# VH-VL binders against q9nrl2r1430to1533: the designs that were tried, part 155

Target 1, 104 residues: q9nrl2r1430to1533
Amino acid sequence: GGVHELSAFEQLVVELVRHDDSWPFLKLVSKIQVPDYYDIIKKPIALNIIREKVNKCEYKLASEFIDDIELMFSNCFEYNPRNTSEAKAGTRLQAFFHIQAQKL

## First folded at step 11 (VH-VL)

Design H6 (framework fv_iluzanebart)
Fold by ESMFold2-Fast, scan of step 11:
Structure H6 (fold): chain C 104 residues (1-104), chain A 124 residues (1-124), chain B 107 residues (1-107)
Amino acid sequence: as target 1 above (104 residues)
Amino acid sequence: EVQLVQSGAEVKKPGESLKISCKGSGYTFDDYWIGWVRQMPGKGLEWMGIIYPGDSDTYYSPSFQGQVTISADKSISTAYLQWSSLKASDTAMYFCARHGYDFESGYYEYFDYWGQGTLVTVSS
Amino acid sequence: EIVMTQSPATLSVSPGERATLSCRASQSVSSYLAWFQQKPGQAPRLLIYDASTRATGIPARFSGSGSGTEFTLTISSLQPEDFAVYYCQQYDNWPYTFGQGTKVDIK
């Protein structure tokens, strides 16, 4: 189970990265551009970090992988007001993720 | 497994252009910041700038802004440092380095792997 | 720009003795402080990040402490291979800045 699930995680991360709405999530939010981000968000994460965890076999269960993706979206909605381009991109990408995650 | 391999030593005259390279392997190149560090002979280390190859987001140290160009070609997993017109004061060892990640802390802001360095000598 | 100042400039310690290296920041860098080792002719090697976390493969004799503006690197039982220059680096604010280095000479 776990070995086959890890290859599915890589495929899903690749699909998320290629999505038009992935731009706020490709890399950790920079303190250079957003100095107060890390005062508000205590568990930062991004698609590049999740991909590294997949590649290093850090996820033992599909639920752990899903939790990290959901944390990424939760951080987005916590920091960004709902009318921002970031929050709108997050909403669309999260919906796409929920459809794709059914394959896990 | 993770390696950063830099181009070979260069000997140039003032006014010449130069582009040196740093090729990453053993990891997903697009997912890690690459930084450039200068070390003048007998001196310490200085950050020049950093680039994220996945989207080409780039930051220069103020002392190097306008003096060099940092770029990356993700199709061949290579970052570049370029001078349009070299000066004798550019004589130095240049290192590239990759940002690492600590899974437990969630931060991605320290440099865990370094290239071997490229020696650039600029003299008349 | 945050200025990092290291002391002493040079430290001579016999093998098996304890070495203590200091790093001071001109303003608070929280715990966003790394220590690097550089041997002659080599690239820098990461020893410690987040002020006190040892990098993978770094011997337990290396330890870091401090927060804010005052930081210390301790080598508890100095080995012959520890002859090197040690640099502290802050990554709290851009531009990232290094200290000038402390040279550790083994007597």
Scores: ipSAE 0.460, ipTM 0.825, lowest interface PAE 1.8, mean pLDDT 89

Design H60 (framework fv_iluzanebart)
Fold by ESMFold2-Fast, scan of step 11:
Structure H60 (fold): chain C 104 residues (1-104), chain A 124 residues (1-124), chain B 107 residues (1-107)
Amino acid sequence: as target 1 above (104 residues)
Amino acid sequence: EVQLVQSGAEVKKPGESLKISCKGSGYTFDDYWIGWVRQMPGKGLEWMGIIYPGDSDTYYSPSFQGQVTISADKSISTAYLQWSSLKASDTAMYFCARHTYDFTSGYYEYFDYWGQGTLVTVSS
Amino acid sequence: EIVMTQSPATLSVSPGERATLSCRASQSVSSYLAWFQQKPGQAPRLLIYDASTRATGIPARFSGSGSGTEFTLTISSLQPEDFAVYYCQQYDEWPYTFGQGTKVDIK
């Protein structure tokens, strides 16, 4: 079902998804395109999974929500060299997240 | 509640174009892969392809590459399956299905919700 | 592509009996295997995913087992509503592939 009122977490996820630099983070990395990703990254996560957890009310504390977003960025920087378009997008989106998270 | 509602049955002649639809509701449409499955009369199920509506990333099964086009319009929560020129061999039931996901695999693991199907009949 | 082979093609059982359906993959799919039920004129319904995990709302009489290349779906006490065609599907690699189906008929 639909929730009539958006939570603060849902509002923040919507802003992250709409950001120009969200493209590496919208969905789980595909094994079709990146076969070695899951050999390196043991706790994969993406914005679509975080949104599902928000919608199912699985975050009890703001710190749990923040931890999942930070895990997403940490995975990006672990897998992708710093000079890649993915790492650069991640750096900018993480900075945007830190500004927005101050509202939580 | 999560629902996938497909367009109604179609009766077409060989050479005609066709576009059928699958409308999602009760969830964030942009966040889940939508797949298309063909079932020929009296036969089993065949994957045709999948699309992620949030960014239009699309994969076709090799046997369907170039035979059909899969697309989505996220503004109306609708995925499409399209033929430029139908053949009699395209006569089948077509299902759309929503994929869910597993942290460990990097793919959406299973198809949790299915549309009711669209029967396409191509005959002279 | 990975070929999925199901056996038997048809299984005739009476209500209350145990039904056992087999699915074999041409190469290892680990546990990335799902089972679907389809009744005439209806869409497929997810029963089992990750080889052995029951989907939401699926009765306990349905159970899945196996890993690698050999998989089994068991219906412990078959009910009248269980007469249907059952498909296995691997999702270890693209393209995803279905078995040809096992039809469970009433005796």
Scores: ipSAE 0.506, ipTM 0.849, lowest interface PAE 1.8, mean pLDDT 89

Design H61 (framework fv_iluzanebart)
Fold by ESMFold2-Fast, scan of step 11:
Structure H61 (fold): chain C 104 residues (1-104), chain A 124 residues (1-124), chain B 107 residues (1-107)
Amino acid sequence: as target 1 above (104 residues)
Amino acid sequence: EVQLVQSGAEVKKPGESLKISCKGSGYTFDDYWIGWVRQMPGKGLEWMGIIYPGDSDTYYSPSFQGQVTISADKSISTAYLQWSSLKASDTAMYFCARHTYDFESGYYEYFDYWGQGTLVTVSS
Amino acid sequence: EIVMTQSPATLSVSPGERATLSCRASQSVSSYLAWFQQKPGQAPRLLIYDASTRATGIPARFSGSGSGTEFTLTISSLQPEDFAVYYCQQYDYWPYTFGQGTKVDIK
């Protein structure tokens, strides 16, 4: 569709945002809360940014959309130790995403 | 079209409570920080705090911590600024503003959409 | 808290002339610096962000420069609609802070 039309990518982002485990991913990690995050993570991204890109029709291929979602999870696992609530939420949300992405 | 529309002017007495609003439209309200800025008569702009409506994460400027409450109701795309007890020194214009993403730099931290302002006058 | 200091407090220029406004931070804010324009009775309008990037719809006569602690807003060939108060704002550290403003008025 157009810039403001619903797409399969928008549906997936809505489902991710609504998921109980989305809380670490709703917005970019705040430098106010986590000052060293941007020293470690070189390509930050979050669901709000991905949603904006979907709304502006920035994704031409499903692979580009999937790559941004996977980058988001990769950043989570790089910054957060495995025993953290962030990493555990990321693991569950990533599994959910992989199931939903089969429909793309 | 992105718009922020604020509630109308208020005239209050010291000690009264007040809650003013900022309604967003034309974008996904939950996905953007909303900030509140005070401008006292004849003075410049000062940040009071910011809120992320999607999860209600809120940061106050240290000078406003405990002086005001910032909240949001995402079901009606509205952010709020509230006082439990107004002082004459709270007389000011209050603006709300929304942040914008910078996809090229990979971050967002600048505010480019502003409400029209709410004038609050506190006098005896 | 980072203190932002603007100079001059008031700048009187004629239409068609160049205006140069300064903003100094009490400590480095890298390039996380924005410039706003405010006309009487109106909300602030974003002009420049990231020290030198013009916001959408802002005329080319507005340019920003600087990094660290010293920043400049330049208005080449000032137009009648450019007479306003200009504020700088850092967003590198919380709380975000504004300068006190520079008023650009008609000579």
Scores: ipSAE 0.462, ipTM 0.840, lowest interface PAE 2.2, mean pLDDT 89

Design H62 (framework fv_iluzanebart)
Fold by ESMFold2-Fast, scan of step 11:
Structure H62 (fold): chain C 104 residues (1-104), chain A 124 residues (1-124), chain B 107 residues (1-107)
Amino acid sequence: as target 1 above (104 residues)
Amino acid sequence: EVQLVQSGAEVKKPGESLKISCKGSGYTFDDYWIGWVRQMPGKGLEWMGIIYPGDSDTYYSPSFQGQVTISADKSISTAYLQWSSLKASDTAMYFCARHTYDFESGYYEYFDYWGQGTLVTVSS
Amino acid sequence: EIVMTQSPATLSVSPGERATLSCRASQSVSSYLAWFQQKPGQAPRLLIYDASTRATGIPARFSGSGSGTEFTLTISSLQPEDFAVYYCQQYDSWPYTFGQGTKVDIK
């Protein structure tokens, strides 16, 4: 993308990071705390990785940015049972994302 | 450009407290782990601990658990290493380092950006 | 904790010669191994990560190999600026641990 697209991605990531339900998504799941995570999840991603990609101008299309955010939520729901705090936070943050992404 | 700038050299006596700093610039401070590494005179490198400034998640190496406190202040993009009571054996060079990402792999974490080091000398 | 052992402790080589440095882990670290260069009075500099991937800006004469417990750093044609101490470091499990270092000296 262009300058406006880059600014929009950065703004949306900032809003996601500041959201109360972002805590499971701020950084990659720790191998120290959750050793089996990387045996199950083959394409790990988190908000810090996505923000770095935005800052490095790695997203050429809005669809690429949206795909990475959706992958992050998909990983959450794949690993975490639906009744966990992680899955509940993911559900609420994903709904917030869908509303904000209408601006992209 | 990504930079880590550490506080200046310190000369202290045993029993004194000390807090040294590592200021990050040129990147989003909250998004990267900061680690502390000790190097005693003429010796190799030892990991002391790491902190994620965005949520203050912290891991200490067993040898340093209870010996030091690692903290960060997001408002000024600064990480800290603190001793409540210094010992002569704390005489060393202390480095801070920031992790980096491999976008291809997506999840490998290694420490590429290093501060210049803070020399701490503890003697009577 | 995983103990990292480097050999030799000191390697004496002439400029233009090949240097081969070894690093052994007390248990498997897969490919989660990095190599660092440190010159006197300076911070460590990352050379290799993921056992064999060169960090940005690192000359092609530096190469890493190995997996599991046995790792090698090779400098194919040693330059004057390459005389330094080299450390391996595992990041497979916490605490992350360094080897004791190999000092590469001029012959």
Scores: ipSAE 0.533, ipTM 0.857, lowest interface PAE 1.7, mean pLDDT 90

Design H63 (framework fv_iluzanebart)
Fold by ESMFold2-Fast, scan of step 11:
Structure H63 (fold): chain C 104 residues (1-104), chain A 124 residues (1-124), chain B 107 residues (1-107)
Amino acid sequence: as target 1 above (104 residues)
Amino acid sequence: EVQLVQSGAEVKKPGESLKISCKGSGYTFDDYWIGWVRQMPGKGLEWMGIIYPGDSDTYYSPSFQGQVTISADKSISTAYLQWSSLKASDTAMYFCARHTYDFESGYYEYFDYWGQGTLVTVSS
Amino acid sequence: EIVMTQSPATLSVSPGERATLSCRASQSVSSYLAWFQQKPGQAPRLLIYDASTRATGIPARFSGSGSGTEFTLTISSLQPEDFAVYYCQQYDHWPYTFGQGTKVDIK
């Protein structure tokens, strides 16, 4: 709880950001590049938003943090066909996340 | 405390190059868009472009595409606005601004923190 | 690009009076509309975002309303410090665009 969980969330987000497959997830999907994204995805999220929520101590439970990360991956797979570089990066990063999340 | 501190005033001649800076502090620099806004003397505000320092993704307003270069150096938390060849019409106040997310009931992106401005004067 | 039109260009009001500023978008910007205050020699200061949400530290006398193409900034009881130029800005579509400003001047 408390301080330990907050430190663990910070460490995990840093590991995700540094991962080679984080590029589709660093920031919210751009309306400039992908105009129809927000017509399809109703709860957009990205690693920068999750990191800000961690920094503001908005996650009271580990499940809330995990839910936001999983929402990020779910959005990726909902919008992007499986053969895309985005979906492939998401699949690999999600697998990495599941291994790291065992520490939470 | 989030702060954006811009470089000092510049006096240049037409044809000279210039690079002005905007240094962020008090937040994770890589996680927020930095934008540049021009204000010509006695006129209103114009968006020039925005950059995401974390991956250097950059968008220019059509009026400024090819006229300026926006860049960032993550290692020193600094964004830059650069001209290869200044014109008298570039005389203006230049502001940098940092975007923010609304975490309350949705995620809206807006620019709430502003640098103090850099006055650039270009005259012969 | 989306054109933002502000009216009036200049609004002359006395301290204690209500000031109402209008902003019109050429196309719908939903609620992605911000209001800024700028005093001579200073950077713009965010007042309102998401059409109606006050930024941190902004006095309650400032309120925003509207959605789509028609937006209003209201200053319910104008204080001497409120004489400034006010800009609306849409952030729904790139490029983000400002209105040309309304100068709130002393009567």
Scores: ipSAE 0.593, ipTM 0.870, lowest interface PAE 1.4, mean pLDDT 90

Design H64 (framework fv_iluzanebart)
Fold by ESMFold2-Fast, scan of step 11:
Formats: sequence, structure tokens, C-alpha cells
Structure H64 (fold): chain C 104 residues (1-104), chain A 124 residues (1-124), chain B 107 residues (1-107)
Amino acid sequence: as target 1 above (104 residues)
Amino acid sequence: EVQLVQSGAEVKKPGESLKISCKGSGYTFDDYWIGWVRQMPGKGLEWMGIIYPGDSDTYYSPSFQGQVTISADKSISTAYLQWSSLKASDTAMYFCARHTYDFESGYYEYFDYWGQGTLVTVSS
Amino acid sequence: EIVMTQSPATLSVSPGERATLSCRASQSVSSYLAWFQQKPGQAPRLLIYDASTRATGIPARFSGSGSGTEFTLTISSLQPEDFAVYYCQQYENWPYTFGQGTKVDIK
């Protein structure tokens, strides 16, 4: 089922990007703002990377797409203490993702 | 089909304002940083600053801080470079460039596509 | 800011000869180094990124090497269309900085 899965991934990424809590996830964390990020996080990813992979038809299974989204949230919670605005946004966006991912 | 198309050449007087543009096409404009580079006549390349159109996050090179304004309008896939008051020393070719990331191997920043350039001449 | 220094300033090479261009960084830039070609009246063209990875469409005669503070661009057999100025650029630290350029003249 490649065609249906690609359309569903496109829709879900658009919904995530438009969500009010997407701001920490829109682009890769900048070394300019956060110099130690890449010392801690070994597999960086963000919504712009995931969207490009969707556009290039690189996800063959829903599980591969879900794994990349979950990696993005895992990185957020690993780097950011729970009381930060980033971690709180990540918690809410992840809950939204889990509801939407039921469509996949 | 990735293209960056810049606005045409400008001839201005000192003290005038100017806004030049860089329109992206063939990719998701909001998802890539756009940078501006100055090249003075007969000289090398200088980074001026970069902007992420998706959230308007902007960084200026220290030499250009306060001299120019970088902005973007993602609804029309266009980035801008603006002067409030031009000086003769602003006479140069200005390039925009898209920087990319290697999503397979990790986080890398380099500039893969360039606009054709906008020549700005400031003379009395 | 990281200062990039290129040498030589000008290199005159006969067609078919090997050209070797040097780029030095004032501090380590790891492998976050790109090489650009600029022909008169044209925009820069990306040749190499990540010190040694050739960009799409770039001929195999162009190769990059090095890491840390010392980098080399090699053109194994110069063609007439290779007349240009070559710039190195680091993207390890902001602000990103270019070298002053090496002009390659083909005689």
C-alpha cells in the first residue's frame, strides 16, 4: 500500500506543523542557540527532515514514519528537563500525534 | 527543479531605502534556511545573515548587524534583504542561497542552490 | 570568528595539469567545510561539502580532502571550463566564513 500510506503521512505532517505546540520541532536545533545539543543528542531529527523524507517517498511502512516521529519526541525529552516549555509542548504534541496516528 | 530567482538590478542614491527579493520554487520554501551573501566589486564573498522562513528565526553576521534587515514572506515563498538608508559602500552584488541538511548522515549545514545575484549600485 | 586562509592567491596551470588548492582554518572546523567555484559574472557553484563529498553533477576530477584545520581541493586534469575563483567556507561556527579565494588561470 504505498500510495495510501504516503497520503496519510503527508496529511499527518501538515497537521503536526500547524499545531500550536510544533514550535520546538519545526527545524533542527541550531548550534548557534544550543551549542551542547549535538554532544547529547546523537540522532537529531525535526519535522522539516521528516517532511522531506515523506516528499521523497522514503517511508515504505507506517512503522518507519512513526519511529522517526517518536525519535523526535524522545530527543526532546532527553535534552529538555520536564519543567521546560519545550518538554511541555512535546508532551502535548506527542499526545496529539498518538490520536492522529490511529489513522495510519 | 529547485530555483532561487532574485529581483533585478538597482541603481540608487545615498540615503534611499531599498528592498530586494529572492523567490524560491521547486521545494518546500518554509523548510530550508535562506542566506544572503555580499560580494563587493572585485572582492570575495561575505555572509550577511540567514533566515528560516517557517518561523522567521534570523541570524546576522556581526559585520552586518544593524546595517540591513532580513525578512521572509512564506505565503509567496520570498525572502528579502532591506536597507533603510543606502550608502555608497553598499555597492555590490548580493546573492541569496538555500542551505540544506543531510537527513541520512545527521546535521550538516551547507549551501546547495544560489540565486543569480542582484547588482546594487549606489551613487550620487 | 573563524578565519579561513587560502593559498596560493593565484595559480596558473596548463590544460591537463593537476591543480592543488589549500584552505586553512584558524581553529578546528571538523569536516564542516565546503568548496565553491565562481566563474566571472556568475553565482557561486557548490563543488564539495563535508570536506570530501562531491555535490550532484560535479565531475569526478574534483576531489576534496582534509579535516580539522587543513583542507585541500584537487582538480586532477584541468579543463578550459575550470577557469574560475575557488572559495572554501566553514560552517562549524556562526558566522560562517569564506576564504579569500584562489584564482585558477588556465594557460
Scores: ipSAE 0.554, ipTM 0.857, lowest interface PAE 1.7, mean pLDDT 89

Design H65 (framework fv_iluzanebart)
Fold by ESMFold2-Fast, scan of step 11:
Structure H65 (fold): chain C 104 residues (1-104), chain A 124 residues (1-124), chain B 107 residues (1-107)
Amino acid sequence: as target 1 above (104 residues)
Amino acid sequence: EVQLVQSGAEVKKPGESLKISCKGSGYTFDDYWIGWVRQMPGKGLEWMGIIYPGDSDTYYSPSFQGQVTISADKSISTAYLQWSSLKASDTAMYFCARHTYDFESGYYEYFDYWGQGTLVTVSS
Amino acid sequence: EIVMTQSPATLSVSPGERATLSCRASQSVSSYLAWFQQKPGQAPRLLIYDASTRATGIPARFSGSGSGTEFTLTISSLQPEDFAVYYCQQYDNYPYTFGQGTKVDIK
């Protein structure tokens, strides 16, 4: 048998999803659960959307992929005050991302 | 390519337990909500609840809260609907369906792919 | 709970005729409304979402319109395969709710 080889973007998204601090980022924030979120955040995004874009080959450059991940963190810090569990998870996951992204 | 395949028809007696399944393929199972919909014989569609397999986050319709348990096993891309004690009134067709998303609105919206349905008959 | 009401309960039409189906929400659902077709013994099939956007592979004779509380599904020239039950569904708020269905039957 062969070993299935993933693209670098697919591997990095898998690592982010697997990370303990990914919980605020796995899926889009629910309009029903957090109705004011979409009044504040103009460009919502989450890891499931980014993975779909990777799978559809929508990222042509590493910079486009990195921009979407950074948008996800930027949205987190814009909506959530610094002392929230969401903001703290975002800070740790972003640091992990910056280390992993050096491999791109 | 996206497909939801449900378990086969069940004939049960009142008081028995039951767990039916919905297996997804052709997409990243962990990244889409799976909803369950009941259709009683000759009646319309009723939304029962949803689960996000990636983190097992679940929401129930108030009419079904405490009546059923929705769960998922992401390692085998399968969602479940379970009864601890069946009633004759549970006789129905049960559909699973994948919820899609709208990037612009930022939330999950509509059922884009459906399973074929599982007929559950509960009679003494 | 948002109540979805469809009318008429049954619509009898001949092939080639226009069918117009209505769906009313008890409160505004903006444009977060989908239409489904269901044939006997089959799973529902998505026709329209966001009130007016046709799903992939759905023929142009199907069109949706409306916003807020009043919605319409139009089938411009009914084909034999279009005789089915049609459901509207709102996805603006939990719980998601369906209309009771309109049966499009042959006259």
Scores: ipSAE 0.583, ipTM 0.865, lowest interface PAE 1.6, mean pLDDT 89

Design H66 (framework fv_iluzanebart)
Fold by ESMFold2-Fast, scan of step 11:
Structure H66 (fold): chain C 104 residues (1-104), chain A 124 residues (1-124), chain B 107 residues (1-107)
Amino acid sequence: as target 1 above (104 residues)
Amino acid sequence: EVQLVQSGAEVKKPGESLKISCKGSGYTFDDYWIGWVRQMPGKGLEWMGIIYPGDSDTYYSPSFQGQVTISADKSISTAYLQWSSLKASDTAMYFCARHTYDFESGYYEYFDYWGQGTLVTVSS
Amino acid sequence: EIVMTQSPATLSVSPGERATLSCRASQSVSSYLAWFQQKPGQAPRLLIYDASTRATGIPARFSGSGSGTEFTLTISSLQPEDFAVYYCQQYDNFPYTFGQGTKVDIK
């Protein structure tokens, strides 16, 4: 735990945000663009929220950080059909995350 | 601390172009929407539009669509409001404001921090 | 678009008095409503969000209530620095819309 874990979370979020497949995950899904999203997804989350939680030192354990990232991917696969660009981006970004998360 | 610093006052003639700026500091600029709000002299607040600097996703109020352009340059943490051809009716104070979200609910947005405003005067 | 209507247009009160400001939405905005204070020559300042949650640093004398279409901002014991214009704003749907403002002036 502690300060080194928080630095590691920050570095990993930056890598996720910079990844080419991050576009569906950068911010919360728009209520205007996708009005039924919040009827289906009960715990919405996105990289901007996760980064803010990291910056405010709200993750006390690596498992809490990993759970939020996994929730983000789970929401993507629940809402988006498998053949969508969103689901495909999510599959690739999740694989990248799993490789990087081994370091935590 | 979170700050939004806007460019200085402008005095222009009708037909001139103008681009005003709003620079964010003290937070991750790419992760928050920036909104623009107009206040005509002696009048209330009018929401013009918002932009997400991280991907340049932009929404305009119907009354401002096609009248202004909102853009952002995330490399310098700056959002812009631009007119191709100013009118006397564009005379107003223009504010930028950061839109946040309710962390608990995860999907509602409101203005939490405001720039000091840029006064634009357009007269012939 | 959702129209926000504030009343009264002007409220004249004495220091120490309770001020009650109303805001009505033309359709339900649930609790996605904020209140702002603006003093002459200054940017608006966030007071309340989610209809009733006080923003950081805002004095306890400010409180918000309501949901759906009817909202109230209350200042329990008005201080000299509270004389300002107050705006409500809905963020339930785009375009975001503001009320026309209520001016709180010295009696």
Scores: ipSAE 0.506, ipTM 0.844, lowest interface PAE 1.9, mean pLDDT 89

Design H67 (framework fv_iluzanebart)
Fold by ESMFold2-Fast, scan of step 11:
Structure H67 (fold): chain C 104 residues (1-104), chain A 124 residues (1-124), chain B 107 residues (1-107)
Amino acid sequence: as target 1 above (104 residues)
Amino acid sequence: EVQLVQSGAEVKKPGESLKISCKGSGYTFDDYWIGWVRQMPGKGLEWMGIIYPGDSDTYYSPSFQGQVTISADKSISTAYLQWSSLKASDTAMYFCARHTYDFESGYYEYFDYWGQGTLVTVSS
Amino acid sequence: EIVMTQSPATLSVSPGERATLSCRASQSVSSYLAWFQQKPGQAPRLLIYDASTRATGIPARFSGSGSGTEFTLTISSLQPEDFAVYYCQQYDNWPFTFGQGTKVDIK
């Protein structure tokens, strides 16, 4: 009674946000710090945007939610060379996501 | 309803320290930048700096770097603006504001919600 | 930093009249420009963002236009509650900067 139960998408986003490797993905890449990012990445996205889309009930299918998470990782690997801390964090978080997404 | 509520008015003497607050409610506090804006009596608006509460990433306007400290405590959904030693020239209204983003394009866009302001008066 | 210049400093209009406010950026800010209204003793209120998009709850009489360096805020039929100071703000580059404001005053 009276408690809010999280949706499956919200639960997964919360788990991703709390993961140690989420730091490159918590918020949109800052133009202040990385001015050329938005010249290269044409569909930027981050966990805070995905969480708001979940809260606004904008995902009608699990595939749409998964596509946005995968876009986030794809952007990371497109912008960041493979040996960077960002790309390494992205590789580990993506593996974690693939395991968790099996429950969707 | 999204709301930013700021701490009450302060009357201080030069040399004193001060910490004012801005509490967010009605949204996920960790997911939005909070900015601080100064308005001196009879003058316009000046950006001081911004903080992302989720990871404490902070940027200062060059004219305010070293003059103030911006911080946040995400566990209580509160952002702070702090002076170690106030000057008479710090007399102003201070506003906090939330930065939003365009969900369709994914870009950070604008500041949409504002606190009611905290009047700080520094005089002898 | 990008300098925002507003004109006129003061605009005197009668209720029911059209008010047109200008904002110029020292360099292109694309469409990353917002307009705010501030009444005495109150916090600023977002009116327009992305140069021309009205914020939720803002009356249709408020409209914005422009891109690059030249921007305009129009109030098509000024109401008594519209007498206020109006600020433009760019958010294309940090630090974000405001214009000095245009005061819309009653004749």
Scores: ipSAE 0.535, ipTM 0.849, lowest interface PAE 1.8, mean pLDDT 89

Design H68 (framework fv_iluzanebart)
Fold by ESMFold2-Fast, scan of step 11:
Structure H68 (fold): chain C 104 residues (1-104), chain A 124 residues (1-124), chain B 107 residues (1-107)
Amino acid sequence: as target 1 above (104 residues)
Amino acid sequence: EVQLVQSGAEVKKPGESLKISCKGSGYTFDDYWIGWVRQMPGKGLEWMGIIYPGDSDTYYSPSFQGQVTISADKSISTAYLQWSSLKASDTAMYFCARHTYDFESGYYEYFDYWGQGTLVTVSS
Amino acid sequence: EIVMTQSPATLSVSPGERATLSCRASQSVSSYLAWFQQKPGQAPRLLIYDASTRATGIPARFSGSGSGTEFTLTISSLQPEDFAVYYCQQYDNWPLTFGQGTKVDIK
């Protein structure tokens, strides 16, 4: 509630971006640096893309927003082996997201 | 309305330091790469490097590695290009440009908005 | 680095005529190719991205085609404001590279 004008989606994205484990998810993996990523991941997404969609009011349902966040984590676990820093950060950030998403 | 506004023209002597700026407005500055492009008088365009302001991740073209420093201050939505010691060969127009994404696929990257350019003249 | 080669260096055309500009990559860049227009004293302007997609606000007379190593920019029925230098640019591999430019000059 209250007088905050930011949507619930915007507030949650801001909290995800500020989280210590957001570093693998802030921006799209560059094809220039990691060319095989886009051969494996067919629906790439990152927090900057999700924030832009929130700002453009492209999410009509909470389920659409949640689906994009879950796709982001799914891509991380598909590309990165379990023992990598990326996969470990993804596991912790996803747990944080699940707790915060209960407020949606 | 997306806009990139660059600092004004500079006239410097060899050996002097210089820092030029590129201020973004009309979008979330932290969420887009900013690239720097050099155009020497009468010549074409050359990529110098890029920075992601959200985490300061920076990549340089091999030709410019060690010759310039690219930085950003996200608190004022501004990217910078800096020389510690200018040479006459640095005389050029310098452009900043925003690197965007195809939000439908999430993959395709290209430069959609450009600053107006900063003319740097280095002479005695 | 991927070398981008544009041809011709200069193209002389009359208003109302078609201009065809070529861009060749030294290795495949898939469709990750953009075209820019630059007028004297101005910043480059994005015309085409993903080899064939027109940027917002770009007139329909500009069209791009090609994939892999061979790309073409076509300007149908050239207008007086179209006399400029045109650059192709690949964004498939780092470092990002531009062609040397094709100057479209009035005949």
Scores: ipSAE 0.487, ipTM 0.837, lowest interface PAE 2.0, mean pLDDT 88

